# VH-VL binders against Large ribosomal subunit protein uL6 (rpl6): the designs that were tried, part 3

Target 1, 180 residues: Large ribosomal subunit protein uL6 (rpl6), of Picrophilus torridus (q6l1b1)
Amino acid sequence: MIKWTEQAEIKLPDDVQATMENNELKIKGKLGEASRIFRDNYVKAYIEGSSVKIATSKNNKYTKGIVGTWYSETKLLIEGVTKGFEYHMKIDFTHFPMRVSVRGDKLIVENFLGEKSPRSAKIVDGCKVSVKGDRITINGIDKRKIGETAANIERATYIRHFDARVFQDGIFLLKGEVNE

## First folded at step 1 (VH-VL)

Design cC2 (framework fv_cixutumumab)
Fold by ESMFold2-Fast, scan of step 1:
Structure cC2 (fold): chain C 180 residues (1-180), chain A 122 residues (1-122), chain B 108 residues (1-108)
Amino acid sequence: as target 1 above (180 residues)
Amino acid sequence: EVQLVQSGAEVKKPGSSVKVSCKASGGTFSDYAISWVRQAPGQGLEWMGGIIPYFGTANYAQKFQGRVTITADKSTSTAYMELSSLRSEDTAVYYCARELGYDWSEGYMDVWGKGTTVTVSS
Amino acid sequence: SSELTQDPAVSVALGQTVRITCQGDSLRSYYATWYQQKPGQAPILVIYGENNRPSGIPDRFSGSSSGNTASLTITGAQAEDEADYYCNSRDSSGYHVVFGGGTKLTVL
């Protein structure tokens, strides 16, 4: 017999629905549906009434950390499906003009440091990437996927073998913002 | 800010070639691309090609490959478009335009020359 | 020109809203840019990067895109908006610029 102690409660807004299946929390709201897998031997998340609750079978530093993480991630899922997220990146070049475009599920960078071979970055599913002048905007309802897309884009312009102090060309994350 | 000044009107015979110039002022010439767009009387806009002066790289619409040559002289901030083997169908106004955003998803032409009329007759 | 399709003509009553459309497979990957051209004049950029206006372009002009279609909307059309409107974008290779055939807007 396992004894579970409730550690946290997140109340769902009236316009948000939650389901829990196969250790996956799915949150559905105005802008769509986002999910997270919450699996642990000593921590569980479940739906009771209009709330997502997190409980532990042990009360120690390890389980407290997981409770905090799942609490924060649940709140981000709710925010994502109600408001969405928007990340901004800046295209910087000092010597060679880059050509940046979105082609299918990839962002393509051409003429990076004069290279003949294009570089590419995978756009994670659920993210919309747009390029405007020197700015790249990543929109989505899942903060992790937006962060992964931004990291992929930064990696596409990573400078190897060059002294980065001399060449500051690249695509960089400016700020993570929650779109209102 | 940036202005594009094109050469004057030309009257050419069939089979000859024409070379139109586009002189840029303002900004750094190598920081943008120059596109060439033509328009036959009563017809729509047709992209012929463009050049990125910094790289010396020219790119042409498939319809004009083999007949059009686009070049740039960075020392005079001037782009050129030469069209060979002229036919009556090449009678048109030829525009040069500054193309901004070396991002392929957004490349746009924000400053246009006034156009050069090329008439192919006789 | 076959890669981007526009209706040849549309009409709108003064003060009413009109939508001009541009269709092509490349619009799934690239934004459309919109130009206004009046007789005897060079084209003027009116919308770029889906829905950005250059300085001097009235806020009644807006752009949108969905799937293979881009649209230029003029909300509260004025007499001076009577002109030819062209969309352009990239072809599927991304290397070539293609223009739509143009739409002649008549303001009644």
Scores: ipSAE 0.000, ipTM 0.457, lowest interface PAE 15.2, mean pLDDT 82

Design cC3 (framework fv_cixutumumab)
Fold by ESMFold2-Fast, scan of step 1:
Structure cC3 (fold): chain C 180 residues (1-180), chain A 124 residues (1-124), chain B 108 residues (1-108)
Amino acid sequence: as target 1 above (180 residues)
Amino acid sequence: EVQLVQSGAEVKKPGSSVKVSCKASGGTFSDYAISWVRQAPGQGLEWMGGIIPYFGTANYAQKFQGRVTITADKSTSTAYMELSSLRSEDTAVYYCARDTEYFGSDLPYYMDVWGKGTTVTVSS
Amino acid sequence: SSELTQDPAVSVALGQTVRITCQGDSLRSYYATWYQQKPGQAPILVIYGENNRPSGIPDRFSGSSSGNTASLTITGAQAEDEADYYCNSRDSSGYHVVFGGGTKLTVL
């Protein structure tokens, strides 16, 4: 019989429900549902009462690290489904302006450095992207998906063959509380 | 609708500088890029540079780098082009032109509105 | 040498079709824009983004592109179409605007 020792407990708010199935923690709140896969041989997450608990079968630096990670990820899932996340990006061009628009599940960048082929960035499912002036706002309940969408957008305007000190054209994540 | 009004003709001596103005009306000035294009007598069009007033950022054709300065004053909706160290070969008509809107545009970039031109003569 | 090459002159008979070409390696990546200029006047935009016409430009004007070549076609040329035609696009860096040398169209 394996002895599991409880290492951490995260209390669920009254308006949040959690389920654990196939090593996937699903958290439901007023804004929607978000999930994470928590799989490890020596660390487990489970639901008990109104809490998410994390327990270990071994005590070492590795398992302590995993506990910390799962604790933080669980808190971010709860924050996402109750408050949501908002990332801001800035459209920055050194020369003549690029045009940015949202079409379906893609952000379209036209005339980037004068290119006639539009560039596109996939908007990850669960993210809403809005463009206003020189600002792009990404809203969602899953921090990882928002981060992936921001990375996709930044990558679409990456300038590989130019000196970044001279040319700053691109779409970049602005510093804020929620940052990847 | 949108109009670009340029300053009047200039006669300059070699080695001096000239500053041409381009005042925009009828639209949101900061939503557009402004290009400067010149044309020597009997010659073709030559792009000198442009400015994005919203950011205050200017870029220049390599030929003019170091002696042309393009600026914008958002409060007066006016763009300026200053050319220094004038030579006789700088005698030309200088045009300002509006590039497409930065925001809310569904169209590719192009110069759709042009000023009437400012004649600059460099002699003596 | 220029980045964009145009023939200096072309002629067309009244009512016939004429094609003006612009050639440069950057046209593989960037669309050409076309301008009409009459003596003593500022240029007027006639075609942008390959084949879009501004309001007020007659439908006899059209644009096309293939590989490193862009073309302006005037179907059923009129006397008032006699002018210089310039193409422009981006240079190879994508940062600067370059103009072709211009084509003088004579309507016979």
Scores: ipSAE 0.000, ipTM 0.460, lowest interface PAE 16.3, mean pLDDT 82

Design cC4 (framework fv_cixutumumab)
Fold by ESMFold2-Fast, scan of step 1:
Structure cC4 (fold): chain C 180 residues (1-180), chain A 123 residues (1-123), chain B 108 residues (1-108)
Amino acid sequence: as target 1 above (180 residues)
Amino acid sequence: EVQLVQSGAEVKKPGSSVKVSCKASGGTFSDYAISWVRQAPGQGLEWMGGIIPYFGTANYAQKFQGRVTITADKSTSTAYMELSSLRSEDTAVYYCARVSDYEYTFGEYMDVWGKGTTVTVSS
Amino acid sequence: SSELTQDPAVSVALGQTVRITCQGDSLRSYYATWYQQKPGQAPILVIYGENNRPSGIPDRFSGSSSGNTASLTITGAQAEDEADYYCNSRDSSGYHVVFGGGTKLTVL
């Protein structure tokens, strides 16, 4: 018989709901629903009453590390669906104009260093991107997806095989997360 | 070695316009930006705006938007700064400067400066 | 006031070290550039890209930055270093250039 020992408990705020299906924790709050896959042979997350609980069938360094990670991820899911996350990026065009716009699920960069072909970055599902002046704001309820969107945008403005002594154009992550 | 040669001193009446020129000598500035900076008597440096001659695009400080126009003629390697609706507080020395960037950093610098053009606004 | 703040005056004894500071929120994102200006002359570039010197600028000039503050250091000040010093960077929007108010250095 497998004996499970409770290692951690995360209390759900009022009006936050959690479900477990196929090892996926889904958390729903006023701003939406976000999820994470919590699958491991020796660590299990489950819903009991108004709490998300994490239990282990083995007590060692490996399982303690996973418990800590799942505890932190669960806290971030709750924060995301109640308060949300906001990341800021800066458009840095020092010598060449560039035009940045959002079209569908892509951020489009036109006239990057005078290039004829526009560049694009995929906006990850669940993120809202807005451009105002030299600032790009990424809003969402899933911190991981926001980070992925920011990375996609930064990659779209990589300068290759160009002498950077004259040009420093790009889109760069400024501050990390901005939250309530 | 590149030098920036500016036009001569001007005396203007309030309400008029002035156009100052800045010509590259010993080279060109088509691959660089050109900035215009002024300095009123006894005061500090004040950035007015700049232009990227290769693209013909100009950028202006908020204080001067609507009454400053910066242009460039690539064929003569000459940049111009025109300031309209002149007031007595526009009395200053006006400098042009060549702008360069440094190695993928968030910085730029003015490495070659003109000697300045004195503009006096009086009635 | 200016988006970049400098003290209006500083003094140093001949041969001693002096530091001129520039403070502004945009310096968290952009390097400061430093210019020297003597009366009746155009400014000359002395430091760019945090701590680079143009050809012809003595090695006693150096730059540094931390957080929202940038500094120009003159190690072993000479009489000819007596001048006004201006810091320069981009504003917080990144689209415009701004100068500090200038610091008058007196070499005693």
Scores: ipSAE 0.000, ipTM 0.442, lowest interface PAE 17.9, mean pLDDT 81

Design dB1 (framework fv_daxdilimab)
Fold by ESMFold2-Fast, scan of step 1:
Structure dB1 (fold): chain C 180 residues (1-180), chain A 121 residues (1-121), chain B 110 residues (1-110)
Amino acid sequence: as target 1 above (180 residues)
Amino acid sequence: QVQLQQSGAEVKKPGASVKVSCKASGYTFTDYGISWVRQAPGQGLEWMGWISAYNGNTNYAQKLQGRVTMTIDTSTSTAYMELRSLRSDDTAVYYCAREDYGSLTEYFDLWGRGTLVTVSS
Amino acid sequence: QSALTQPASVSGSPGQSITISCTGTSSDVGGYNYVSWYQQHPGKAPKLMIYDVSNRPSGVSNRFSGSKSGNTASLTISGLQAEDEADYYCSSYTSDYTLVFGGGTKVTVL
């Protein structure tokens, strides 16, 4: 009844499975399962053979944008469940030695700018955080969750009440890392 | 003018069913989805479910699964929400709201004025 | 109970800035950048103020802004005006393809 035109195809690797239900694309590979919700009146994503396909019922600049976004998100889901993602962060302090540790689902920062109360950052589910020396490594299969965990850690050491030119203490994503 | 016009207030007995209508005008009905959101007296908003005006696909809140049915009539640009096996705690103002798929997210850019449904013995 | 936690009340004086928090979990606010905010005056239907965390619909004052950090989204109203006195609700998309609302915050302009 409605003419759908295929706009994009993402071929699944042999060891990756995809399911589509309730507008949620779930991708499962050797490292786990990750998902994204794709919903639109004129753009649909579906599984056909060994591929995820994206089709439109209307062709305009708006639907082309949606196709591009879903295509990119699908490729990131596949990369995540096959290769995984790894973000590196650096612990940096000038005047007060900062002690960083992982406790349960939180990263704990002690002695930040000499503060008596520890700061904490939520580790989003599905992410594994490890601390070694001045480096923090965040591993996971969902790039959005990895990015969110990194952002949480950066915010935990945000200098809200000091001039940044005086204090550069914090935990920061390293230059040259894969950007979200 | 762009608007969603809802049917009038209803008074029902426990165990009965109610069917609320939501008539769209001023825009292309099939380009949007319609969600139903209710609000009990003095309480907050509760999402009930969604229907596509384009293809009739539905998705219901888990709490209401099995008791709610949402339908559309594209010839009259009208959405319907039927709630069965009514209980006193179903007393609420029921809103229909238009979902804009423009940002790939669930948000409501246009709302009906609401329909009060009172469930009383 | 509401799925998302908001303070019951926030007050401010005209011209001041106020912020309303909306706290969820990694399965809603923390897992998706799909947070919206609605304003509701007594006896009226809600009005969309913010969508996708920080975007304003056409016709909404730039005094309203949204942000998100981890599992908490925030609505900030700058230059508070008498007409801003209303109930404000946050909403987030969830991992089970449903939508949830916060309990609502009554904003009082003193």
Scores: ipSAE 0.000, ipTM 0.432, lowest interface PAE 20.9, mean pLDDT 83

Design dB10 (framework fv_daxdilimab)
Fold by ESMFold2-Fast, scan of step 1:
Structure dB10 (fold): chain C 180 residues (1-180), chain A 122 residues (1-122), chain B 110 residues (1-110)
Amino acid sequence: as target 1 above (180 residues)
Amino acid sequence: QVQLQQSGAEVKKPGASVKVSCKASGYTFTDYGISWVRQAPGQGLEWMGWISAYNGNTNYAQKLQGRVTMTIDTSTSTAYMELRSLRSDDTAVYYCATEGYLDYGEHAFDLWGRGTLVTVSS
Amino acid sequence: QSALTQPASVSGSPGQSITISCTGTSSDVGGYNYVSWYQQHPGKAPKLMIYDVSNRPSGVSNRFSGSKSGNTASLTISGLQAEDEADYYCSSYTSDYTLVFGGGTKVTVL
């Protein structure tokens, strides 16, 4: 039979609830609910009492790395549903004023390098995006979704061809944490 | 100075809706949630719900679910509470209050508005 | 209707100690250490007196103390003074991510 050894324990705050089903850890707190899939052959996460525990069936460099990752991700889920996260991005342009706005579930970039066709970036569900001057703020409870939204925005302003190295135009991440 | 300024008294007829405002000043508005608490004349305090000034997420008291809506406007540091389908027993002083601004624990109301009297009568 | 049970009134003489109880269930007072106490004078907004069961905000007299045993939280006022005459409300976080208040206790200083 498989022998599991507990490697890590994350105590849940009193006002945070956790459920584990089908390899998905779901954390619910004051600001909402966020989840992660924790699936591996030699590492498992489970709920016992008021804690999320992580155990391994093999003790090696590979499983130690996964334990560390799941431990960090669990802490981020807890922080997200209790405090939330805020990312800041900067709008940079040289010759053509870039116009950035939010329309529904997309961030729209107009006049990028003088292009006639607007560019767009998908705002991941659960993220709130606001634009003020040359700054973009992304708020949410799921750090991964905020990161995905920031990546989508960066990709919308990628310079793909020609003299890319001459141009510094784009939208870039500045800060990652609400407590920073 | 740190304060919450509420809109003035309202008089409404049964079936109408009311929207009370709460303007925050002296702190970073988006760092702390805002709760709404009401008090009918001669009665006790009743929690109505809260809203995160950070992401706009709300949680309402069960008995008011479907009649209350809480919103924020971060550009003016203002929170709003709208109550619909007013009844005479909604007559109360409505307070807004911050959670955790003075670092006196989460779920504690350490800063209160002065209250807005809403009278519902025919 | 109040979710948490408090006595309607408590009275004492100047210099005495009084205690106000706040009884809930394992899904609120008994389940969490997020119990607060508020003082309200007529015509005024409530004032936070105790948070997280037993902690006192800056500027609140050390005559006020809080405690909890099982499903019952208590506010104790020692060295009772005339200005302590007010209504007192307890509040607790719940397993539904909501907050509930007690019915309130009128403190009379004789």
Scores: ipSAE 0.006, ipTM 0.528, lowest interface PAE 12.7, mean pLDDT 85

Design dB2 (from dB1 with heavy chain E99D D100L Y101G G102W S103E L104Y T105D E106S Y107A; framework fv_daxdilimab)
Fold by ESMFold2-Fast, scan of step 1:
Structure dB2 (fold): chain C 180 residues (1-180), chain A 121 residues (1-121), chain B 110 residues (1-110)
Amino acid sequence: as target 1 above (180 residues)
Amino acid sequence: QVQLQQSGAEVKKPGASVKVSCKASGYTFTDYGISWVRQAPGQGLEWMGWISAYNGNTNYAQKLQGRVTMTIDTSTSTAYMELRSLRSDDTAVYYCARDLGWEYDSAFDLWGRGTLVTVSS
Amino acid sequence: QSALTQPASVSGSPGQSITISCTGTSSDVGGYNYVSWYQQHPGKAPKLMIYDVSNRPSGVSNRFSGSKSGNTASLTISGLQAEDEADYYCSSYTSDYTLVFGGGTKVTVL
């Protein structure tokens, strides 16, 4: 008896496969597989033919917002598995160079402002981090996870006990250097 | 073969400036820093400062701040150290050295042969 | 004077073991594990013997070893040989984000 009204449709490219099960949308393309959980009482996402469709059982400001979010997230999943995402970060130091390395699921920063204890940043699953000179590149198919990894790296080099105007050392996302 | 080749000996009068060059070869110049270390005759080693070959960032010994300038030319893989307002006590052998700060923190694993700078009237 | 204190000279006979100390403060040697040791023969550029307190570069004899306790780092040369006769300098990173050297130690092989 519940009447669902279609609100949005995302057409899948020919080389992309989608599966919807247990409120999880999985998108698979040439670069891999990425997923999102789309769960709500009044909004549903489903696969019909070669499209991902989003429908509502109630039409109000709340459900319209969710439709927009799921639409955008679905488009990002498709872009990720077909093209991928790449974020660039820059290592800036004013005094001595900091030593940056990848160890397991962490990026390790040694010699940050001469600190004896290394700092670390969690590399989120599905992201590949590489260091070349003073550049850090984060590659992945899931834009959320890349963004989270970049934020983790920035937080690891936050200057809490020094005036940031005096010390500009850190690892920062390069504005305009994002390829997506 | 990895090496740092320095410019030849210089004789200067007090108040003059000197610019020593250090040409890198056999490795990726921009992956390391270059430190400058001097040694007066019969004396010990004195660190003068460091420059990043990647971005040109510098850090100078406080005693020399205002008198020293370090620069790089990435097209020729060459580092330069200019010391101004020379005094007789600046007479020394000046070394450039590859700084492993990215790997060994201020470890100098490759040295130039040195440039003798004599300051006399 | 030099920021780090080293003995002016140390002597030994061939085959013996000698140790050179390098004493600083909690703002350099005691505060960081970034101590290096250099060997310098007369008229030549220094050569890196030890970095990060105790690590040897490739090509350096295992007769050379480094250690640190509190504010004092040490370079030990075992099986002393004639070619070990040289000046030895320690260096350390400082809390001022600079590098300082010790005054140097003349090693004489008797």
Scores: ipSAE 0.000, ipTM 0.459, lowest interface PAE 17.1, mean pLDDT 83

Design dB3 (framework fv_daxdilimab)
Fold by ESMFold2-Fast, scan of step 1:
Structure dB3 (fold): chain C 180 residues (1-180), chain A 122 residues (1-122), chain B 110 residues (1-110)
Amino acid sequence: as target 1 above (180 residues)
Amino acid sequence: QVQLQQSGAEVKKPGASVKVSCKASGYTFTDYGISWVRQAPGQGLEWMGWISAYNGNTNYAQKLQGRVTMTIDTSTSTAYMELRSLRSDDTAVYYCARVPYDFETGYYFDLWGRGTLVTVSS
Amino acid sequence: QSALTQPASVSGSPGQSITISCTGTSSDVGGYNYVSWYQQHPGKAPKLMIYDVSNRPSGVSNRFSGSKSGNTASLTISGLQAEDEADYYCSSYTSDYTLVFGGGTKVTVL
């Protein structure tokens, strides 16, 4: 006999619908639908009434960490489909003005530190990237996907084997200007 | 008496599927997870995924996602691993292994089946 | 290629001490204390030797010990014996809630 102990509960807003199928939590709201796979041997997520609940078959450090992660991810899915997310990034350069543009599903960086070959960053499906002046804006309803897109962009301008105190060229996430 | 007993060797053609069984005995089946690990001839170990005997939840290695299915039958204390669309590089010894969860630990394998050789050749 | 890096082979004479390294990244070995080690004799199933970095299951000789520093875990075999000649594999939990293995190390007792 399986013994499950409820560890967390997330109340769904009246305008949000949740479904659970094949370990995938799907949340639908006014801005669209986003999902997460919640798969583990000792932690389960399920829908009861108007809430998403998380339960464990064993309570320890490992399962406590997973409960916390799934709780936070569920809240972010709800926020995404109701409010959406917007990340802001800044283009910084010291010695070489870089050229940044969006082409299809990629952000292209030209003239990074005077390099002849362009650098590119994949824009994850579901994200919209806009470049204006020294600012890059990433919009989406799935915080993981916009976070992944931002990380891809930062990685495209990663400086290897250089002293970062001397070279501050790159595209960086603006702390404190991320939508909650 | 505590053991995992696996089904016998299989010979398959490319494109076929294989289903390996792992029968548990000597312990409470539903208190543990079952993981599957394979080893190609002369090569190292490769984790394929695990299944909880508590609730049937699964977690598969990314490389095998879409080709592998793990199931349990609690009435017979048996775990199954089915691999579809077999290729010659799927030739390996397939092990089932028990995952304990008694010590506030991460995943590890404390009891192993003897292995099932699956040969994929035309 | 294996996710975790181990030396292909290590050798020692009887009575000596040998150490096998297992190097990963901050997303596996460096990020979690969930490293296990397995011994495999030719034609046999693997046997758990160490779990959670340094814990020994019942029935495993205290000549086997595990440790971790940064992104590298180590298995040490003291008082090396002929029966220790085998392949040894490390395994680690990852940030993707999966497990990965090292490439394996063949231990030869000279």
Scores: ipSAE 0.000, ipTM 0.427, lowest interface PAE 26.2, mean pLDDT 83

Design dB4 (framework fv_daxdilimab)
Fold by ESMFold2-Fast, scan of step 1:
Structure dB4 (fold): chain C 180 residues (1-180), chain A 124 residues (1-124), chain B 110 residues (1-110)
Amino acid sequence: as target 1 above (180 residues)
Amino acid sequence: QVQLQQSGAEVKKPGASVKVSCKASGYTFTDYGISWVRQAPGQGLEWMGWISAYNGNTNYAQKLQGRVTMTIDTSTSTAYMELRSLRSDDTAVYYCARDEFLYGSDSYWYFDLWGRGTLVTVSS
Amino acid sequence: QSALTQPASVSGSPGQSITISCTGTSSDVGGYNYVSWYQQHPGKAPKLMIYDVSNRPSGVSNRFSGSKSGNTASLTISGLQAEDEADYYCSSYTSDYTLVFGGGTKVTVL
């Protein structure tokens, strides 16, 4: 009874494998495996031949938006497992030099604005964080997890009760320094 | 049939404006974008800009920013490109070309369908 | 004028293999897998031959193949035929959210 109209097709590279189970698209390539949950009442993603296809049972602005999102996410999963992603962040301080280090699944920030208590940011699983000088590099195959890790690090240095125009200390994502 | 039909050749004087049309047929106009590419006699291809047939959003080549305007008319499935303050070095064949663009989710900058071109001559 | 560098001309004999290079920077060819190639015969509109570095549209001969290494993309034509004599252009997405073409390469079949 339900008529599905194919809206998009993403051809899989020869070195990439895809599976769809329980509304979860899993893409496996040279660098590992990454996945996304694609669940919607009027949009479905499925594997046919060597392609991931996206179809709709209703054509409207809402379903076109979902198709676009899933299409983009699928391409990012493929890019992630074939070449990966690298984000760069910069450590900025004015008067109190921050000490930044990685310990286990956390990035630790000491001496932020002279604070006695260290701050911490959770490193999302699947991400590798390294610190060198005033630069922090986040590597991974899942762009969403890298973005979440970068957001966690930025939040760890959020200035809540200070005038941000006077205190510009923090750890910030460098746009244009990322390998997308 | 899937095609892009362009308006006829134009002859303009320096300082004038030209508006080229590109009428789409045989596919859902609003599911694609339209790029404009020009080619001066004996020269290579130059990308001028792009417009979404879905929402009319545009991206123009920096060199042409301020002189070019791209528009769409969804009721007639037609894209337009207007170039103002014409100079002799604007003499070229102007092509419209269809690209696949899913409403800002990802960018495909390849053109699988081309118009036949519109010669615009700027002289005297 | 184009930002991507192509050789002005390449020639070959029927049955030979030729390669056309397209060199950019890390902010275009090197940064993205959005390279396409177009064939243009005199007086005609360009025809898409390759997209997304190495994908071939339906109807395009498998004698045409695309690849990329670093900041350089390549179009290879195997089993060169007389009808392959044309101008070839590469294009790439840029970090400025625009598109740039190569200067074009005239292929001559001797």
Scores: ipSAE 0.000, ipTM 0.435, lowest interface PAE 20.1, mean pLDDT 83

